# VH-VL binders against Protein Skeletor, isoforms B/C (Skel): the designs that were tried, part 2

Target 1, 133 residues: Protein Skeletor, isoforms B/C (Skel), of Drosophila melanogaster (Fruit fly) (q9vgy6r287to419)
Amino acid sequence: LAFEVRWAVAGESIVVQLVAKLEPNHYMSFGISPNKNISQMIGADAVVAWVDPQTGNGFATDYFLEGKAQCSGGRGACPDTKISEKTNSIRLLNAAMVNGYSIVTYQRSLAATDRLDLPISITGAESVVWAIG
Below, E stands for the ipSAE of ESMFold2; O stands for the ipSAE of OpenDDE; V2 stands for 0.75 times the mean of E and O plus 0.25 times the DockQ between their complexes.

## First folded at step 1 (VH-VL)

Design a4 (framework fv_acimtamig)
Fold by ESMFold2-Fast, scan of step 1:
Structure a4 (fold): chain C 133 residues (1-133), chain A 125 residues (1-125), chain B 106 residues (1-106)
Amino acid sequence: as target 1 above (133 residues)
Amino acid sequence: QVQLVQSGAEVKKPGESLKVSCKASGYTFTSYYMHWVRQAPGQGLEWMGIINPSGGSTSYAQKFQGRVTMTRDTSTSTVYMELSSLRSEDTAVYYCARDKYTVEFSGDTYHLDYWGQGTLVTVSS
Amino acid sequence: SYVLTQPSSVSVAPGQTATISCGGHNIGDKYVHWYQQRPGQSPVLVIYQDSKRPSGIPERFSGSNSGNTATLTISGTQAMDEADYYCQAWDSSTYVFGGGTKLTVL
């Protein structure tokens, strides 16, 4: 698979595993948008994750996406995107590179509303945004 | 291929309710949002709202909030738009249109890639 | 409250380049999509995400978007391009359409 997302709800949090065959200087992103607020498609919360192929160290950071973005395969700032590091806690649980695939597992807290709607929102395309870059 | 087929033209009296259908085919119905957009005679396009066929969630333009209801039937791949308390200024062609969601790390974008043929609704005394 | 402003009409001779503007405050920070509507027909998407063409749309259609103006450009304009053109952008919780521009090819 070019990009795979696995997830499980654990109490007041969600554990997410991102799997992708990334080239050097590339990353993967995954976000969840509210079911009932289409405006959040632009202001979606997204996790940007990658594994340094030299060190095996993993990274997972929660970003707030504002405006349009054109980031695909480069490190650093996106030319047309306002990306802000979020105050929501993303906890990196594990990172590995296996057979050329970057695997990043992280944990994030869920609000009560997100937890209640999560099975439907994950299933629905409107509730999930993802990319490889 | 992708096709959106709407119900036929209607003539209504002021105060009545309108219910237009839009039957989708040629793609996975629950994978794309559906919009409703209207156009009064000789006027421009006016967005009414959007529905997610998967979960049934909706979002309406403020102008229509309280008068419009959007629903879907996944077994028939059909979306419905119901508008109540009709007035003469509701005379318009009503379109359903599919929302193509594209994901690249360049951002989320929703745009209307396929449109139904339109349903002419005339509201007159 | 966000408003997209288009000229009501634009005229061009066959084979010449037509330019249709769509004005909006900081519209360059939004994605703009363009629709073509021929008389008596449903709208057709001709440009999405500022400058991308859907399959089946001729290469003579192009778009740009920066600052306060998005632009639809039709090179080598043909009689069949005669239509109303609408720009559209997402603002907060709503889809905003421009007022439309009637393109006349004479």
Scores: ipSAE 0.000, ipTM 0.529, lowest interface PAE 14.2, mean pLDDT 74

Design a6 (framework fv_acimtamig)
Fold by ESMFold2-Fast, scan of step 1:
Structure a6 (fold): chain C 133 residues (1-133), chain A 120 residues (1-120), chain B 106 residues (1-106)
Amino acid sequence: as target 1 above (133 residues)
Amino acid sequence: QVQLVQSGAEVKKPGESLKVSCKASGYTFTDYYMHWVRQAPGQGLEWMGIINPYGGSTSYAQKFQGRVTMTRDTSTSTVYMELSSLRSEDTAVYYCAREGYYDYSWFDPWGQGTLVTVSS
Amino acid sequence: SYVLTQPSSVSVAPGQTATISCGGHNIGSKSVHWYQQRPGQSPVLVIYDDSDRPSGIPERFSGSNSGNTATLTISGTQAMDEADYYCQVWDSSTVVFGGGTKLTVL
């Protein structure tokens, strides 16, 4: 089990918990794609999270991926995909390390802040993206 | 290196079902979405739908809702497109095409195409 | 339903510049991709994200997208460029293709 996501709706917010066994200086990412049937990194509303193993302090920051891939459909190298920090709409609730697993719990609004923040639907399925890096 | 190989041509009768396969190689099968696009003789390209090989989730063009089913087999890196209740108007070359990883939905590569003839 | 409009045909002499238009309401706000298809062959991606070229596609192929029109431009057109060309976008929850343009090089 490399990566687990749990969540619960609380009023007009969603509480999300990310769990992964991370190497030092690595992070985990989770987001919602603008296309329901396609999980794309570009244009996705994503959270990047990690835990400092020495201090136990956690981080969760709202990002959006901007910029276009410079390679054809993955055939060549993709030299850049830009990640930009958004206005912080993420509230870190807790962070911990347990048995080598990084656990980050955060809260965010269910409503979109701007065009790049997609509403999270609790009645229908959404395309999700995740990564460990 | 990256290759999509489709099943061979088929001749069908009206009312039958069609099932076309598309075998992927040269990349991690579950990292890329797969689309199905058809082209009637002398006509343009028509999108049929998309499948996510990782979870198997699908979405179909409204014209094909209720008649098309897309599936995949991760053990063989193969996607399938099944079209039921065939009509003569379904005569076409059927393509699978891979979507890019960080993309606004372009297609590269495309399979070689499968010609399906529905005899009236 | 969103519609992309292309001219049915464009003819150029070898060495001339070919311009193929793709019209769509507010298409400049979308990412446009272009495919080349030779008779009996599968489509080949020649331009993605409005103006980027895949590896292996000659520099004489270029694209632009603004307002209500996206354009594929082929400079110094060669006989090997003779093919059908299709523009494509994603609109909402569906893929939309243009009707295709037959490029003739004589």
Scores: ipSAE 0.000, ipTM 0.529, lowest interface PAE 13.9, mean pLDDT 74

Design a7 (framework fv_acimtamig)
Fold by ESMFold2-Fast, scan of step 1:
Structure a7 (fold): chain C 133 residues (1-133), chain A 119 residues (1-119), chain B 106 residues (1-106)
Amino acid sequence: as target 1 above (133 residues)
Amino acid sequence: QVQLVQSGAEVKKPGESLKVSCKASGYTFTSYYMHWVRQAPGQGLEWMGIINPSGGSTSYAQKFQGRVTMTRDTSTSTVYMELSSLRSEDTAVYYCARWDYDSYGMDVWGQGTLVTVSS
Amino acid sequence: SYVLTQPSSVSVAPGQTATISCGGHNIGDKYVHWYQQRPGQSPVLVIYQDSKRPSGIPERFSGSNSGNTATLTISGTQAMDEADYYCQAWDSSTYVFGGGTKLTVL
């Protein structure tokens, strides 16, 4: 079990829970790629999350991923990918370390739209990208 | 209603620079990436690049690397595309188009800005 | 250097089915989006993620994507459907458009 993602739609927001067994000073990342079969972070909207093992404090920050290298999901980061911080609203709901796993739960605003059914637009996980670094 | 309104037509000489604006309204500007796409007369659509209006991060098509710069002003909900060292083959209609997180497509397009580059 | 190939033109009689192909190496492994551009107008997204329709797009528009070919299908084609159609996909940090297909209804 390298990495697990759970999510649920909550009104005009999505609640995401990231679970991973992290080494000290490591993070987990979750985002959506425009390419359905390739786990690439380039051009993807991603959240980078971690738990400080000494304090138990959690962090979740929205990133725009750019670069030219393809990224592996699971164990690894993209050394050739620039990660630029986004200012989109991310609300940390909970952060914990349980049985050696870092658990971060956050809420993010879904962009307002009058054309798509929200549950349909976010329940297909094939274009999801993720990394641990 | 979601709208993208672009600046008016431009006439430029070879070697000059152009700067096209695209003003967004009807949605949260910083929550959607914005593409720039151009179309030469009688030709197809050509992708130029994309900008994250939140942080200002950009990614450009290789063909335009070094000549294009994309920026935004969050106080006016406006993105800009600047293209330098203009050539006659840069004559085109330039579009901004919103990248939609739900569809992954370009769901809303500006009306286009005609740029003519001639001596 | 990923390339999407479309026929330059397709002609159909009113009421008949039009099909527009978009060829690309392993394109079935990518999401394909389709845009309609009527003369003098901006493009309009008519199909996203291979086969889904945005709100307001008639049910006569449908799509598929498998192997090396994505297809836009317009059933019961009407005069108002006359336009240029572009397929589009993402490949390795770039967004790629097909060359476009002019649909003539006559």
Scores: ipSAE 0.000, ipTM 0.540, lowest interface PAE 14.6, mean pLDDT 74

Design a8 (framework fv_acimtamig; at its last look DockQ between E and O 0.06; V2 from the best seeds 0.00; counts 0 for: pae E 16.8 > 2, placed apart)
Fold by ESMFold2-Fast, scan of step 1:
Structure a8 (fold): chain C 133 residues (1-133), chain A 125 residues (1-125), chain B 106 residues (1-106)
Amino acid sequence: as target 1 above (133 residues)
Amino acid sequence: QVQLVQSGAEVKKPGESLKVSCKASGYTFTSYYMHWVRQAPGQGLEWMGIINPSGGSTSYAQKFQGRVTMTRDTSTSTVYMELSSLRSEDTAVYYCARDSSGEYFWGLDYYFDYWGQGTLVTVSS
Amino acid sequence: SYVLTQPSSVSVAPGQTATISCGGHNIGSKNVHWYQQRPGQSPVLVIYQDSKRPSGIPERFSGSNSGNTATLTISGTQAMDEADYYCQVWDSSYVVFGGGTKLTVL
């Protein structure tokens, strides 16, 4: 399925727009791979977004994509240690569904806002990952 | 520290509207989605919908579309769930529940780390 | 629409291991969460993301999820564990709950 990502740097933030032709109630995700030379979804910081087709309301949530398998370093060694207060690092700017295309625009910090978030580099070549579900 | 406190029990007649409140405290209200879940007497849990307290955007379960409305008041850290055209089968305990973005790393889906105490709504003639 | 299937009831002797299943098509590809609900009380999250335990939940609670079945396991079951247990997933922008399982310790 066709998937387009646009982004622009705005001060200390980046504005990202995700565009995909989704079936009703499906979602799209986009993130930065932890391995800059290889694109992989698991282990990436990603945004999962979806649009309610009836209202046009959108949702965008910041996720750390972890596999179902045992974490490296032994069981229970996943970077899921508790943090004091979780803050939604994603600001939804716009959401729309136009002729079968779901469009979600959001803003996030270029610097990590959560210990599991990866800084977004505007100068280096980051490996990006995406999925539609 | 995190608390979700709901409004008190209600008795309604068929055709009336219900509006339940859920006041949040102990965390940044606009940083977490809020869900509404109901439970009819002796039955299981049923998801009604989700609201983003920051922007006020909502998404509802298909079964409740056209009858349910979720809103919030950021100044009082309160979410509301209104259900219209009440029927006897709407008799249930209604819960607000916070999306799980709390004290752990983010997952790929939604789950509920804190629940309100529930509001019993009885719809009878 | 996606459906989660749980047994209506499970009985276990005190101190023994209770297992509660949650069936769903390709449920192993989803994250499964479990809630405990004692009579007259709000649900309490006991397992999230298949196998993780929230603070305050005893180590005797564990979970697994693969293929078409997710399982909640309670070792050394105690009378205080008597409750209804619900599994839950996220599917296509919607939350789906299982029908619930009543656990009896006798």
Scores: ipSAE 0.006, ipTM 0.569, lowest interface PAE 11.6, mean pLDDT 75
Fold by OpenDDE, look of step 2:
Structure a8 (fold): chain C 133 residues (1-133), chain A 125 residues (1-125), chain B 106 residues (1-106)
Amino acid sequence: as target 1 above (133 residues)
Amino acid sequence: QVQLVQSGAEVKKPGESLKVSCKASGYTFTSYYMHWVRQAPGQGLEWMGIINPSGGSTSYAQKFQGRVTMTRDTSTSTVYMELSSLRSEDTAVYYCARDSSGEYFWGLDYYFDYWGQGTLVTVSS
Amino acid sequence: SYVLTQPSSVSVAPGQTATISCGGHNIGSKNVHWYQQRPGQSPVLVIYQDSKRPSGIPERFSGSNSGNTATLTISGTQAMDEADYYCQVWDSSYVVFGGGTKLTVL
């Protein structure tokens, strides 16, 4: 299993690139832990991303991780917009499938844009969450 | 193939500090969190804290905040746990335990797939 | 703080099915892991993420988790299964263990 995260800070935003060789119908996820000291799923602000190998279309969805359960009624691991309207703060920049690897590039603000986002510090240490599934 | 080998038993006096080592082998050391868990004689398991793969971040149980320090040395594949201001109730077997979550996901869950053999530390006057 | 409750002891005859419960508020929403600890030995992971079995663990070990109770089940219990068993979860920023259950094989 190989999962690579690349990033670059651009002004008040950060550009993130996720790279993984995903099995069909799998996703890769990367996000910010609500705990600065340790990776923690609950309360994490994460992006779930994947590429459709047939169309080449990419997806990057803004998630809030409340728990391990699939999203139901706005509870569990849910897209932000299912919890609260107009809370998507992820901008998909590019998606590609190269040599079986899914590559998704997205942009987000360093600052939280809504209550479901966590800010990213460029001066302090951050704990992150990630998953392949 | 995965092995966690801990340092030997120690006898300490109240007020002293203990430092237990845990040498890891058989896997990519820098890819896994490490936990410390202790067990007083005849008692259950008690979680002490966790250290991330790089060693740059730790999280300790509140009971041990200010008294425990976890570190790791990548060059020797060794994790350390230091507990200061020892008390008689700190008498226990101390275990290092590898976290399993690093393989497929970080932060979703934490559990222990490999354990050290344990280090008995006795604190007595 | 989150609390896991286990019975202090469970007894079974050889060949019978042993059931060890682990109670916790809405524990079904968490992943529960189980450890076996034989006398004088280190704990060993026997079930992880509710029902998954690590390599090398006999198929007679199984786990389930729903509602407020997780359960470790040992079918066809053998003498070698006599041990202390601990359930464990991750709660926010802490690892939480149950108090442990001593399984005696009569």
Scores: ipSAE 0.014, ipTM 0.663, lowest interface PAE 7.8, mean pLDDT 92
Fold by ESMFold2, look of step 2:
Structure a8 (fold): chain C 133 residues (1-133), chain A 125 residues (1-125), chain B 106 residues (1-106)
Amino acid sequence: as target 1 above (133 residues)
Amino acid sequence: QVQLVQSGAEVKKPGESLKVSCKASGYTFTSYYMHWVRQAPGQGLEWMGIINPSGGSTSYAQKFQGRVTMTRDTSTSTVYMELSSLRSEDTAVYYCARDSSGEYFWGLDYYFDYWGQGTLVTVSS
Amino acid sequence: SYVLTQPSSVSVAPGQTATISCGGHNIGSKNVHWYQQRPGQSPVLVIYQDSKRPSGIPERFSGSNSGNTATLTISGTQAMDEADYYCQVWDSSYVVFGGGTKLTVL
């Protein structure tokens, strides 16, 4: 029923798994907020992911989210959020549909700061953003 | 064939530093992370940390943070582990071990398919 | 701070089946790997990802993982199987080993 994010740090990279029950033409997104104290979609560097229900192929693409409105965590896209596709820095590892749930697994690199500041870090906190659209 | 060849045994005094080398061959050195694991006499395996030989980035077990430094030389396909401020409880066999996960993960996983022969380091006065 | 628990020792007669347990909270959701270390030698991977054998490991080595327990099973145990066995997982940013189990064949 919910949007789930699972992750692990793997050397200088992380592996992230996104799980959601997506309606047709919808996608999942997950990213790092530019403001470490508040989850903000605007200015975030996010991965947008989905599974094509007809082919079974998965997609994961790195996007920069632009716009003026601040978003809190939760489902759905921000009202005037602009999505700019970036150079794809994401390695798709797997994609599947299970009982109507779309499951996408991808890998991306850590920066030294990201490595220390990820939400599962010992000493730091990192604000995250998510949306379904 | 994959081989990890470590430097020879050392005897050290408390307060000194040790530096163990691990030379890799038989595979693309920068495609696989390297770990260091130690084993005190009669004891179990203890993970020390990981290095990415491509960029040189490291992550250390909390117990060793501040005392351990891992480096690599891509021109010689060699990783190094340096442990400073040695104490007698640092007496152990030190192993390098190749991470089999490479460039592809599923299940959020690390395991070690090849191990060096081990380097005995004895810390005593 | 994840902990793996193994029995300190297991004894088995030659030809019998040995089982070595590895306990951990919700370990069934993790991939468990097993290493054999014969006296004076480096560890050798014998099972990875719960139940898979590397090339060269006899089929008498098998593994399972569910709930809070992973198990290494050695059927038809031979004298050469006498060794220390370690389970291992990845948890967050850390590799975690069990304390090791000495398998004695007598």
Scores: ipSAE 0.000, ipTM 0.526, lowest interface PAE 16.8, mean pLDDT 77
ESMFold2 (binder alone), look of step 2: mean pLDDT 92; pTM 0.948

Design a9 (framework fv_acimtamig)
Fold by ESMFold2-Fast, scan of step 1:
Structure a9 (fold): chain C 133 residues (1-133), chain A 125 residues (1-125), chain B 106 residues (1-106)
Amino acid sequence: as target 1 above (133 residues)
Amino acid sequence: QVQLVQSGAEVKKPGESLKVSCKASGYTFTDYYMHWVRQAPGQGLEWMGIINPSGGSTSYAQKFQGRVTMTRDTSTSTVYMELSSLRSEDTAVYYCARGPDYDFWSGYSYGMDVWGQGTLVTVSS
Amino acid sequence: SYVLTQPSSVSVAPGQTATISCGGHNIGSKSVHWYQQRPGQSPVLVIYDDSDRPSGIPERFSGSNSGNTATLTISGTQAMDEADYYCQVWDSSTVVFGGGTKLTVL
């Protein structure tokens, strides 16, 4: 499996786990598209995560994706994609590398997300974007 | 054959604690959320909370926050719901229900598709 | 807090179409699920994600969801359809159920 996302609501927060087999200097990204009818990386609020294979240390950072090109979310980065780092509101809970798979688990506030980011829902009407780069 | 089997009926006194079990079989236990829903006699369905069996993370309805605790044991594929400081108003049938798992590829979730048989709890002095 | 409104009861003659509404602010932007509960039994999922039927649920059951109203429709209603029906959505961090509708088939 190239990329897996798991999540659950925990109190006033959502816990997200990202799993992927990453090459060195690669990352995984997960977010919600601003366009409900199509998955779109540009304009999305996303988390970019990776694990350092030498230290086992994980990273998860909240990003706002912007750029001139309009791309559908999926594998690979879009040309002219611009990533702006947002104030980090992500709490890293766990990070591990197991059998070549990078596993990053993080938490974010639902209240903060509802106010500043696009709504997150456990039921499936949302447009989701993801990428490995 | 997917099944959720709950523990048997209980009679409790006000102030006591309740712990109901829900044993899952016929699927990968950690792939689905588990909800707890109760129903007082003659009343509607009331959501209590949700647990992710994979990580153990939980989210509770505001009404039950501070009184309810949901846990799981992955070795027995069992979810538990514990409710403390019982009152007569807690008399109800308590259900566990397998929750929606977001189908990553289709973008859809399924409602609570499998329900336990229910556990009748009577709280009376 | 988010509220789902259902009529308390709906009556229909056998063979006729029963319609059960579920009202909620901007509910058309949410996924609506419907449950059937016969007396003394556990709820059964009859519609998920607004309009999809689980395996084993008769084609007579259909759903729709737009604007501020979601609807469960049962065509050619049978005596066995007599039950309580609940709509359900996810709102932010909670699951919200409607108050339930008792369907009587007379």
Scores: ipSAE 0.000, ipTM 0.508, lowest interface PAE 15.6, mean pLDDT 73

Design c1 (framework fv_ucenprubart)
Fold by ESMFold2-Fast, scan of step 1:
Structure c1 (fold): chain C 133 residues (1-133), chain A 124 residues (1-124), chain B 108 residues (1-108)
Amino acid sequence: as target 1 above (133 residues)
Amino acid sequence: QVQLVQSGAEVKKPGASVKVSCKASGYTFTSGYYMAWVRQAPGQGLEWMGLINPSGGSTWYAQKFQGRVTMTRDTSTSTVYMELSSLRSEDTAVYYCARDTTIRLTYGDYFDYWGQGTLVTVSS
Amino acid sequence: EIVLTQSPDFQSVTPKEKVTITCQASQDISNYLLWYQQKPDQSPKLLIKDASNLETGVPSRFSGSGSGTDFTLTINSLEAEDAATYYCQQYDNLPPYTFGGGTKVEIK
């Protein structure tokens, strides 16, 4: 399993846990696509998270993704992808590396997602975006 | 090439505030590199003050400066700012900005870049 | 907060001699330690990352070792251009990060 996401709603907040086996200096991203029919990273309001394999330090930040969706050189890395933060509404709760997996847990407000309930289920059809880069 | 250019020297009275700027160029300011502020009093060692994520504006401050320091950024000018309030004589120091080498969102250049330093003198 | 203690504070060394600087952390920081060189009137320059990884362009006479709480920076054969103050810095876990007190190395 390349990528796993877990949710839990608590009052006015949602707690999200992202799990992935990341290459050094790579991140994982999760968000909701502005296009319901097609998942696209560019233009999405997403959380970008990573765990520094050297320090074990974890990070989670709310970003608006922009830039090239693919690398022009076909090398698989997109170092020219621009990531611009929309707000700083993400609260990091925990970060760990276990058996080569990066685990990042964060909290954000439910203000825009009151359609969710416990145990979490998405009421309507939503396109989600995820990436490891 | 990557450059960090800081604002010029300042002279302040005790109790005043100072705001030092650091303008980045030669890389994508919001690509996931963090910016640190480090100071050095005359003849003394390096002292870490804090860190800012230019993308999101999230900040982390050293306990000693909590409540007196504020770090901000302006993405339109690729500039970070460090404002220190309630200045004391002990705050006389050269203040450096530095692109953090410990955190990187994705692959890029691995060089440690520092600004030239800004001398802030606090005297009565 | 993690405290870094450097020893010695100062040393005056004959050219070509071996220089050893130590950095001790108040708690286990694995290998999450940087070494910096600062020459008079200049910004610091990164020498070593991850306790032992030499930065590109840094002379091979510099080396770092250690893990956990005890770290060492070694200059195998001191050159005149190495007269500087050396600092360790830890980056374990989330910020805040901390620097050691520094070691000033002078040529006799």
Scores: ipSAE 0.000, ipTM 0.489, lowest interface PAE 14.2, mean pLDDT 72

